# Ledger of designs, part 37: VH-VL binders against Protein cereblon (ohgt)

Target 1, 230 residues: Protein cereblon (ohgt), of Drosophila ananassae (Fruit fly) (b3m1f2r157to386)
Amino acid sequence: LSRVPGVDYLEHILFPGEVLPFMIDGSLFDDEMPGLDGLIFGVGFPLMQPPEDNPHKLYGVTCQVYEKGESGRQLVFYKSRALQRIVINCDDIQGPPQYIARNPTSKCFSKVKILPEYFLPEPLKCVDMGSMSRFRDIPSMRDKYRRYQLSSTPWPADACQEYAYEEIVERARKKLEIHKIDTMPRCPIQLSFWLVRNLHLTEKMMRLTFLTDSVNTRLQLIGSTLKEES
Below, E stands for the ipSAE of ESMFold2; O stands for the ipSAE of ESMFold2 at other seeds; V2 stands for 0.75 times the mean of E and O plus 0.25 times the DockQ between their complexes.

## First folded at step 18 (VH-VL; framework fv_roconkibart)

Design z3 (from w5 with light chain L32W T33S; at its last look DockQ between E and O 0.52; V2 from the best seeds 0.00; counts 0 for: pae O 2.8 > 2)
Fold by ESMFold2, look of step 18:
Structure z3 (fold): chain C 230 residues (1-230), chain A 121 residues (1-121), chain B 112 residues (1-112)
Amino acid sequence: as target 1 above (230 residues)
Amino acid sequence: QVQLVQSGAEVKKPGASVKVSCKASGYTFRNWGMNWMRQAPGQGLEWMGWINTYTGEPTYADKFQGRVTFTLDTSISTAYMELSRLRSDDTAVYYCARGSSSGDSIWFDKWGQGTLVTVSS
Amino acid sequence: DVVMTQSPLSLPVTLGQPASISCRSSQSLLHWSGNNYLHWYLQKPGQSPQLLIYLGSNLFWGVPDRFSGSGSGTDFTLKISRVEAEDVGVYYCMQALQTPYTFGQGTKLEIK
């Protein structure tokens, strides 16, 4: 388990890739610490699940500070970005956790377990070869492209998860502004989080999509909301 | 299962003190603050203050400053509220309630069953 | 101290009909983070209070979807779309922006 130098609470769910702004007493840092830029800390979501379910587990994310604001008073404004989903055993928490929006005044630390992101891509003869063709003209990638081409097998759409993945992507493109489409990641792991951020799912769906370790399942859950609207 | 179980009803004379206990179970006690409220018969709710269950630091509403003391016994996951110099208008049901975290206490998601304290001569 | 004012104080309602309870704060409860530190509780007869709505509009676990919270700043509303027999009791709003935390006077909901 990794130890993070800070753990705070957040009253809503934050997905990897999202920005978390916060304020903190600047006098707690500058004379005694090397600064917050690049600092990785944990944020837990105590309201993600019913209090009776897993009362000793706290789900959350790691966040990394990337910007210090110009609030010149005692309170310093920072921006951070969520990186990885985590789970915390509440018994490992050292210090009194506070909600980050309430300007935390206490140091709070914990061991965390980084949650995995499983994705099992399956190539398609027609569509997947198209997406792989971009490697054909790159010398370092030619052997990879050839090996992939030889190992690819054609599958019916109803037997291949990559068909469902592309269908979800196309449905999402119909609902998104053009400038957001240009920022759509190709990596299915990052795409699953990007879609949650940009499609504004219901609270129930956000909880379901956060709690699965399978990127394939997360994408199917997102896809179900897109099908319901069509 | 998260539970808060309070001590039983008490009858006191004016000028006495009362100490109400609140035993927590089913969660990590030190990670969630403890609040105290009271409700006079037929009246609304009144917040008395809270205690940080990690540090033991209390915060009291000004109305109760000097008369109320919040304490903890973390070894048995129990919070206590003691109210001194009782008077008849202290007759109320006293509630403990689990706060939203140990470092701040913004909403109360689990309440004890209440303890009736009657102050009569 | 922040004064919380509820209206109405007594609310008789026919089963299946909607109900609406208003809560007004003497100062804004909107924090720079975008949160309104306003919560709603229900105290059923002979029972302890229970949390219904936190931070103005968020339904707590186990609360039926017929409950909703709205409003911002100084004016907040709790709505029940179809009142059921189990909804009887006294409803309280509470602010938690600053200590001392303060409750409204309560709204007694009862079936006609």
Scores: ipSAE 0.596, ipTM 0.812, lowest interface PAE 2.0, mean pLDDT 82
Fold by ESMFold2 at other seeds, look of step 18:
Structure z3 (fold): chain C 230 residues (1-230), chain A 121 residues (1-121), chain B 112 residues (1-112)
Amino acid sequence: as target 1 above (230 residues)
Amino acid sequence: QVQLVQSGAEVKKPGASVKVSCKASGYTFRNWGMNWMRQAPGQGLEWMGWINTYTGEPTYADKFQGRVTFTLDTSISTAYMELSRLRSDDTAVYYCARGSSSGDSIWFDKWGQGTLVTVSS
Amino acid sequence: DVVMTQSPLSLPVTLGQPASISCRSSQSLLHWSGNNYLHWYLQKPGQSPQLLIYLGSNLFWGVPDRFSGSGSGTDFTLKISRVEAEDVGVYYCMQALQTPYTFGQGTKLEIK
């Protein structure tokens, strides 16, 4: 997504999968412009501090409108859903950004970069290589060590991924009502965002989990929070 | 690192004008409005108005309408406040503060160090 | 204009004890979005004001969690669970629902 037709500010962090309701002056819509259904727009988080090496970046999400409230009123209610994490170079923003809940704008545009979601299996996490691990620190043996590890891994990456989440999933089950647990996704990417939405993390932890592109790291951060509460 | 650095203290006579500068750094200047407040010695804070740094459009509190002018020099990321026809009760510390967005100004998350303006008879 | 009234205006407190500051507005600060447009600032001696709490109850980045804000509509409260020496200064509430934005008179917090 190289251009987003609207960029608005939100005073808190919104994660993919969350619902963002808002209201717009319905008098802007007529027969030729019937509304915002299906619109994809950007939402930035100006209060979330960017990484220090990127001081001119605005982090946010794309959102897509999926529901419209009563039509014909002066204020029209819409629901949107966050889809993807994005980053915006603030210098690319065209128009005066405003807060979506107070004064949403349709004339603030920007180019955006969609942030990746990496989930990579680690063969070392799935295999106990006690006798072979002593070769890991010898430079001439590291290529052989990696080849041996790949050939001797007893679990496929999918099975290792499933196993890696057991502690986090079980800890979350202890803290959540059963009706929420039935909606827990299997996809590691979706699970990481679902956990943030349902576990009410601190502002600092929400920032850390939002800023990482590594799903593995995000899940580890969430897991560390669960251990600290115990 | 967001910083707002204001010009130095000034002493003026009644009837004169003063122009206080506020230089911004560490952020995209045009995306965040600039607010002006003042604080008389030993007194509370008073909002004077703000300027939309993207459009250059100022908004003045009614009390200061006609005496205050907000301007910008976007090439050096600097905002200015000029107060004319000074009176002794204009003696105060004047602050610039970054607002919440370019198109709206609802809280002030970074303030300049303040500029003391003394108006003596 | 919206009048903001703080109480008390002077608040002596013993280190480690809680403190509470009230702020009342002449009009409701609750916006149709569900947000209360009420903010709290601290001005430490010889310093510029700093934002503590925005939109009634949200703790600004880097502010210690011993600070909290509550209230809605016309009545708001800032609480400090355990006062520390660095908390000395003047606390201001501010409304930002309508221009001109207005501050309370200030509450000077002092250590006994």
Scores: ipSAE 0.487, ipTM 0.760, lowest interface PAE 2.8, mean pLDDT 81
ESMFold2 (binder alone), look of step 18: mean pLDDT 94; pTM 0.959

Design z4 (from w5 with heavy chain W32F, light chain T33S; at its last look DockQ between E and O 0.65; V2 from the best seeds 0.64)
Fold by ESMFold2 at other seeds, look of step 19:
Structure z4 (fold): chain C 230 residues (1-230), chain A 121 residues (1-121), chain B 112 residues (1-112)
Amino acid sequence: as target 1 above (230 residues)
Amino acid sequence: QVQLVQSGAEVKKPGASVKVSCKASGYTFRNFGMNWMRQAPGQGLEWMGWINTYTGEPTYADKFQGRVTFTLDTSISTAYMELSRLRSDDTAVYYCARGSSSGDSIWFDKWGQGTLVTVSS
Amino acid sequence: DVVMTQSPLSLPVTLGQPASISCRSSQSLLHLSGNNYLHWYLQKPGQSPQLLIYLGSNLFWGVPDRFSGSGSGTDFTLKISRVEAEDVGVYYCMQALQTPYTFGQGTKLEIK
């Protein structure tokens, strides 16, 4: 676990690679902000899950300040970029957390756990274990199919072939404007987050894609939304 | 599960004081501020103020300044609201509500069941 | 203090029909962050209030997608696309841009 200075709340989900702008009152002696280009801080999403679910866990991201902007008032504008997914035990938070959009804080700290990103080789080498792909496209069976995908059991080769990395990339290219395609990353981990940023996923899908450590599963979830939009 | 359980109904005479408790459970108490509202019979909601559950610093609406006091007992995850010098127009249901964070209370996502305080002679 | 004005104060609606509730503030609730600090609550008969919509347009957990919030600055609207029996109650808007936080007068929704 790492200790992260400056833990703030954000009212929506932020994925690695996204920009988080914020403003701070320069008259309040914010020495750690003006002199801290490159500062890494944590942002948590209290509304990612229902309040009744895991009320002692706070999912979020690390962010790093990369730019100090210009402002015509006493407010100082900063840009930060989300880097890594994290989870926080709420009992580890020291200080009073606040929502960064209104009140960024430097007096709230916590131990964090950086979440892993797993990507396995393309499953085109897998043996066909059955025709599970027919359940993927049936709405009434989607949750059962996704639960199978998230289990420790091996992926069925037939389903893997339908959602191979190259197929997801090609479907995304047909959906997205040409200028965005030029910025598409080649790294599967970066691509999975880039697709979330550039596609309009439902809130449920955004939560599912954030909460999985499997990049393969994340890409498959994203790929299923591209097929459903046809 | 996240719960806010308030103390039972009270009947008081004018000039007395009342202290309403609000016990929180199912979450980290110090991470979410506690707000207090009231609702007179057949009337709308009125915000009375809030308390930062990490620092213990209260903020009171000006209307109640001087006769309302917010306190905490963090060892039992409980907030208290005491209203003194009661008047008949203080008859209302009093609610505690969990704020969006302990440092800045923006919206109220969980409310207690309410405590009826009746002030009559 | 910021004055919040709701209209109508009483809203009888035929089951299955749309409903719309207006909330106007005496000052802009739009923060420089782009957020409108305006929230909607529903108080069903005999119950505590519950959060429906936060920051103008975001549905809170467990709220049906029949509900939507819109507007910015001083004028805000809560809409129900198809009213159901469980939607009966009093709807309040609340501003949280500055203290004291203030509620609208409430709109009582009833089925005709």
Scores: ipSAE 0.681, ipTM 0.854, lowest interface PAE 1.4, mean pLDDT 83
Fold by ESMFold2, look of step 19:
Structure z4 (fold): chain C 230 residues (1-230), chain A 121 residues (1-121), chain B 112 residues (1-112)
Amino acid sequence: as target 1 above (230 residues)
Amino acid sequence: QVQLVQSGAEVKKPGASVKVSCKASGYTFRNFGMNWMRQAPGQGLEWMGWINTYTGEPTYADKFQGRVTFTLDTSISTAYMELSRLRSDDTAVYYCARGSSSGDSIWFDKWGQGTLVTVSS
Amino acid sequence: DVVMTQSPLSLPVTLGQPASISCRSSQSLLHLSGNNYLHWYLQKPGQSPQLLIYLGSNLFWGVPDRFSGSGSGTDFTLKISRVEAEDVGVYYCMQALQTPYTFGQGTKLEIK
């Protein structure tokens, strides 16, 4: 779990790559922390799921401050960019959470868990995991061992058959303004978030696309909305 | 599973005090402020104030300043509202409601069942 | 204090027909962030109030999509595209831009 020095609420979902401008009470700074430039903080979405579904988990993103805007005496303006999806155990939050749009006046901290992003652009081939199991108990290799297990699990033929990366991109280009298309990322992970941001999906679809760790599934969900709009 | 359960109806004489409890369950209590409203019979809703459930700092509507006290018992996830020097026009149903966060409290997404307080001699 | 004025105060409607409720604020509810701090609640007969719409136009969980909110600044509208029997009750708007938070007088929706 990583600890972030700020956690605030946002009334809507924010995806990695989006810009989040905000103002914050400058009196929260001290001599050892004269500003927020480069700071990574957390933003949670308490309204992303029904209150009854998961009342103790808070999904969100990390954001990094990249620009300080015009400042006043009490309020300092910043721009940040969302980086990674996270989940927060609500019991780990220390301080009184506030909505960032209300110009937070209190410090609020939490441990966060960074959520993974998986993309498997080609069918997996079976791999004998017996020879790789020797890395399972080596801490420095556990992440790589987990990836080998994912890569060695064969995809069902039906799932691979329905994945059409280029088709999803073509459908999106039909819907988007030409100047946005020039900024379309080539990385499938970044593309999946870019598409959500630029296609203005329904709230239900935004929740579904946010909650999946599989980039393949996220792209297929996005593709399904493009079929319905055509 | 998110639930606010209030204490039962009370009958009081003018000049007395009443203390209404609101027990929360199914969520992290300190992350959402607690608001108090009242509704006189046949009348509309009136906001009385709220309490920051993390810090315990209350905010009272000016009309009730000096007569109302909000307190917490965080060990049992319970908020309290005490109204003193009761008058007959304090007869109302009193509601607790969970606010949008603990640092501010601007919409109320869960309400208690209400507590009727009757003030009469 | 911000005064919230609803109209009409009584709204008889025919089942299946649209309904519209207005809420006017004595001061703008538009915050620097671009949000309007105006919410709508429904109090069904014998029940506690329930949140319908937050921040002017956002539909809360479990609220049917025949409900919608619109408006900005001082003038806000709640619409029901097709009224159903379960929609009867008293509708309140509330401002939460500044304390004390204040409610409109309520609009009683009844079936004709």
Scores: ipSAE 0.584, ipTM 0.811, lowest interface PAE 2.0, mean pLDDT 81
ESMFold2, look of step 18: ipSAE 0.545; ipTM 0.799
ESMFold2 (binder alone), look of step 18: mean pLDDT 95; pTM 0.963
ESMFold2 at other seeds, look of step 18: ipSAE 0.636; ipTM 0.833
ESMFold2 (binder alone), look of step 19: mean pLDDT 95; pTM 0.963

Design z5 (from w5 with heavy chain K110Y, light chain T33S; at its last look DockQ between E and O 0.66; V2 from the best seeds 0.63)
Fold by ESMFold2, look of step 18:
Structure z5 (fold): chain C 230 residues (1-230), chain A 121 residues (1-121), chain B 112 residues (1-112)
Amino acid sequence: as target 1 above (230 residues)
Amino acid sequence: QVQLVQSGAEVKKPGASVKVSCKASGYTFRNWGMNWMRQAPGQGLEWMGWINTYTGEPTYADKFQGRVTFTLDTSISTAYMELSRLRSDDTAVYYCARGSSSGDSIWFDYWGQGTLVTVSS
Amino acid sequence: DVVMTQSPLSLPVTLGQPASISCRSSQSLLHLSGNNYLHWYLQKPGQSPQLLIYLGSNLFWGVPDRFSGSGSGTDFTLKISRVEAEDVGVYYCMQALQTPYTFGQGTKLEIK
């Protein structure tokens, strides 16, 4: 769908949940910030991909301003938070993009595609649908049974992958400092992004994990680096 | 594939002008600025300025102000540099290079092959 | 204008040994954002320059990880952990904090 946020370049990858501070001459946005909802804009990462890979695509995130202040005589300080991964066709960009760290602007716009975040629950032991059939016949349980059917794939126990979600979390807790562990999100989607930034992965691995729409795959990639680093 | 292809070598007399072309391909031309550098034989690199490929607004190094003109033909993804009132010390290889963005050109990731301009009487 | 001074101007090195090139700026290149607007280029013999390192320490695509950049403010260093024959050429630092953008005078790296 057609969304035209403000779009700037960022020289590094930014993951959903991260804070992006920036400063500008005067106000970048309307003097009156939205009440509970801050201003939303996009940042793209032109250096995330090799030049040979999709030279007309620009990956990035949406960001939402949540704090505005003044610093110095003519500088306005903003804090924003990355929300969603996006991809932009470079031919859709209207205006001259600039790097937000040095020249933030509200005069560069584009249509964007918001990238999905898919998560499937931890692979389960093979579940006989007959053993679940009594949930279908109980009115208060029918909604839960339908959700289980839509979200699950029966797997034999021996088909579970080595790096299950809970195992990856356990390995991450062992490698991180105590104060970082206290901030670990419980939501698997948010956790996958948090792990990438707090484990200080290589640039290649950050790129791979950013480009993956499957939270399960992202966690598996992270898990493989945890095993190697041990 | 990102490419910058420049026009061929030129020999000019003092007082003449030269116009070097730089044709870009493999990317969205208007999203990335164009810089011009030169390198005299056996010497280092010198930045001459850049042009915002979206707006067409040039920025010239003071040393070249009044003698150099940057222009664009966005329909063919081509940038031009024209240097007038040539002197012998303008003999150099002239490079175009793609800037980091069209609004703010702060590093040069792809360079043309260079165009030798020789100024001799 | 910001003056960029490189040292050494000529750097003969033994194959497989480390190399280090210094670049000093006449004024700080550290922007309020925390970025240093200092870049490194390599010009191999008979070729156009190529970007190696942007913003002080970030490797550009295709640059081997034996290259590294460090420093902040006025003093910057390019290091090659193990020099290979393909590393021969002239290395330039460049500041892009303010116009006119300026290059160092170049460091010619060659194998002994």
Scores: ipSAE 0.626, ipTM 0.828, lowest interface PAE 1.6, mean pLDDT 81
Fold by ESMFold2 at other seeds, look of step 18:
Structure z5 (fold): chain C 230 residues (1-230), chain A 121 residues (1-121), chain B 112 residues (1-112)
Amino acid sequence: as target 1 above (230 residues)
Amino acid sequence: QVQLVQSGAEVKKPGASVKVSCKASGYTFRNWGMNWMRQAPGQGLEWMGWINTYTGEPTYADKFQGRVTFTLDTSISTAYMELSRLRSDDTAVYYCARGSSSGDSIWFDYWGQGTLVTVSS
Amino acid sequence: DVVMTQSPLSLPVTLGQPASISCRSSQSLLHLSGNNYLHWYLQKPGQSPQLLIYLGSNLFWGVPDRFSGSGSGTDFTLKISRVEAEDVGVYYCMQALQTPYTFGQGTKLEIK
């Protein structure tokens, strides 16, 4: 578990890879950033889940500052990029949390847990029923063929297709303009977050995709929205 | 489950003081500020101020400055509002409400059930 | 202080029909971040207020999607696409850009 300096609240969900610009009191970061980019801080999303579900957990992301500017006399403009999904135990927060959009004036720290990103590169296997297909056309054998098909396939053929990584990628390519698809990442983890940013998912689907640690499942959730539209 | 439970109704004479409690449960008390509002009978809502539950620093609306005091007992997750030198136009239902964070209190997601304070001679 | 003005103050509506409530502030509620610090609450008869909409247009948890919020700067609108019996009560807008936080006068929604 890592301790992250400068944990703040954000009123919306931010996915890894997204840019988070913000402004703060110029003295707050200047003393803590001795002329170097690269400071890592956290933002939490207190409005991500229903209040009754997890009142002691705060989901969020780490962000890394990559550029510092001067936008005004006392407020300093920063650019940061979200890196990793995190979860925070609210009891670990030290300091009074503030919304980063309100230009925080005090330091707030917490221990965080980096959430995993699981990816299984092997597709689900589908059983070839070829030798048995000749029985489906015989009326007296039709019921036996159906029972065999249901009992011998580890996954139905349509379920295997829905879990296929390449199928989801191709459906996304058909929906996106050429200038976007040229920037599509090859890494499945990065791709899953990139798709959320570029496909304009519903708020409900954005929450579901954020909370899923399995990249395979996250891609399937995204793919379900593409299937519904096509 | 987040809950705010306030103390019971009070009847007071003009010139007295009243202290209303607000006990919080189901969340990390110090991460969420506490706001106080009141509502006179048949009238709208009026913000009285808030207290940063981490630092204990109160902010009072100017109208109540000098008459109201917000305090905390963090050991029992309880906030208090005391209003002194009561007069008849202080008759109202008083509400506590959880703020959006302890450092910024900009919307109120959970409200107590309200405490009726009646000031009559 | 920021003055919040609601209209209408009384809103009788036939069940199943739309309703619209206006809220105007004496100062812009648009923050440099792009957020409008304007929230909507509903106080049902005999109950405490409950949050409906935060930051101008975002539905709070458990609020039906027939509610919507719109507007920016000084002019804001709450809409109900099809009024139901449970929507009866007093609606308040509130600004939270600067202290003291201030509420509108309230709009009492009633079924005809």
Scores: ipSAE 0.626, ipTM 0.828, lowest interface PAE 1.6, mean pLDDT 83
ESMFold2 (binder alone), look of step 18: mean pLDDT 94; pTM 0.961

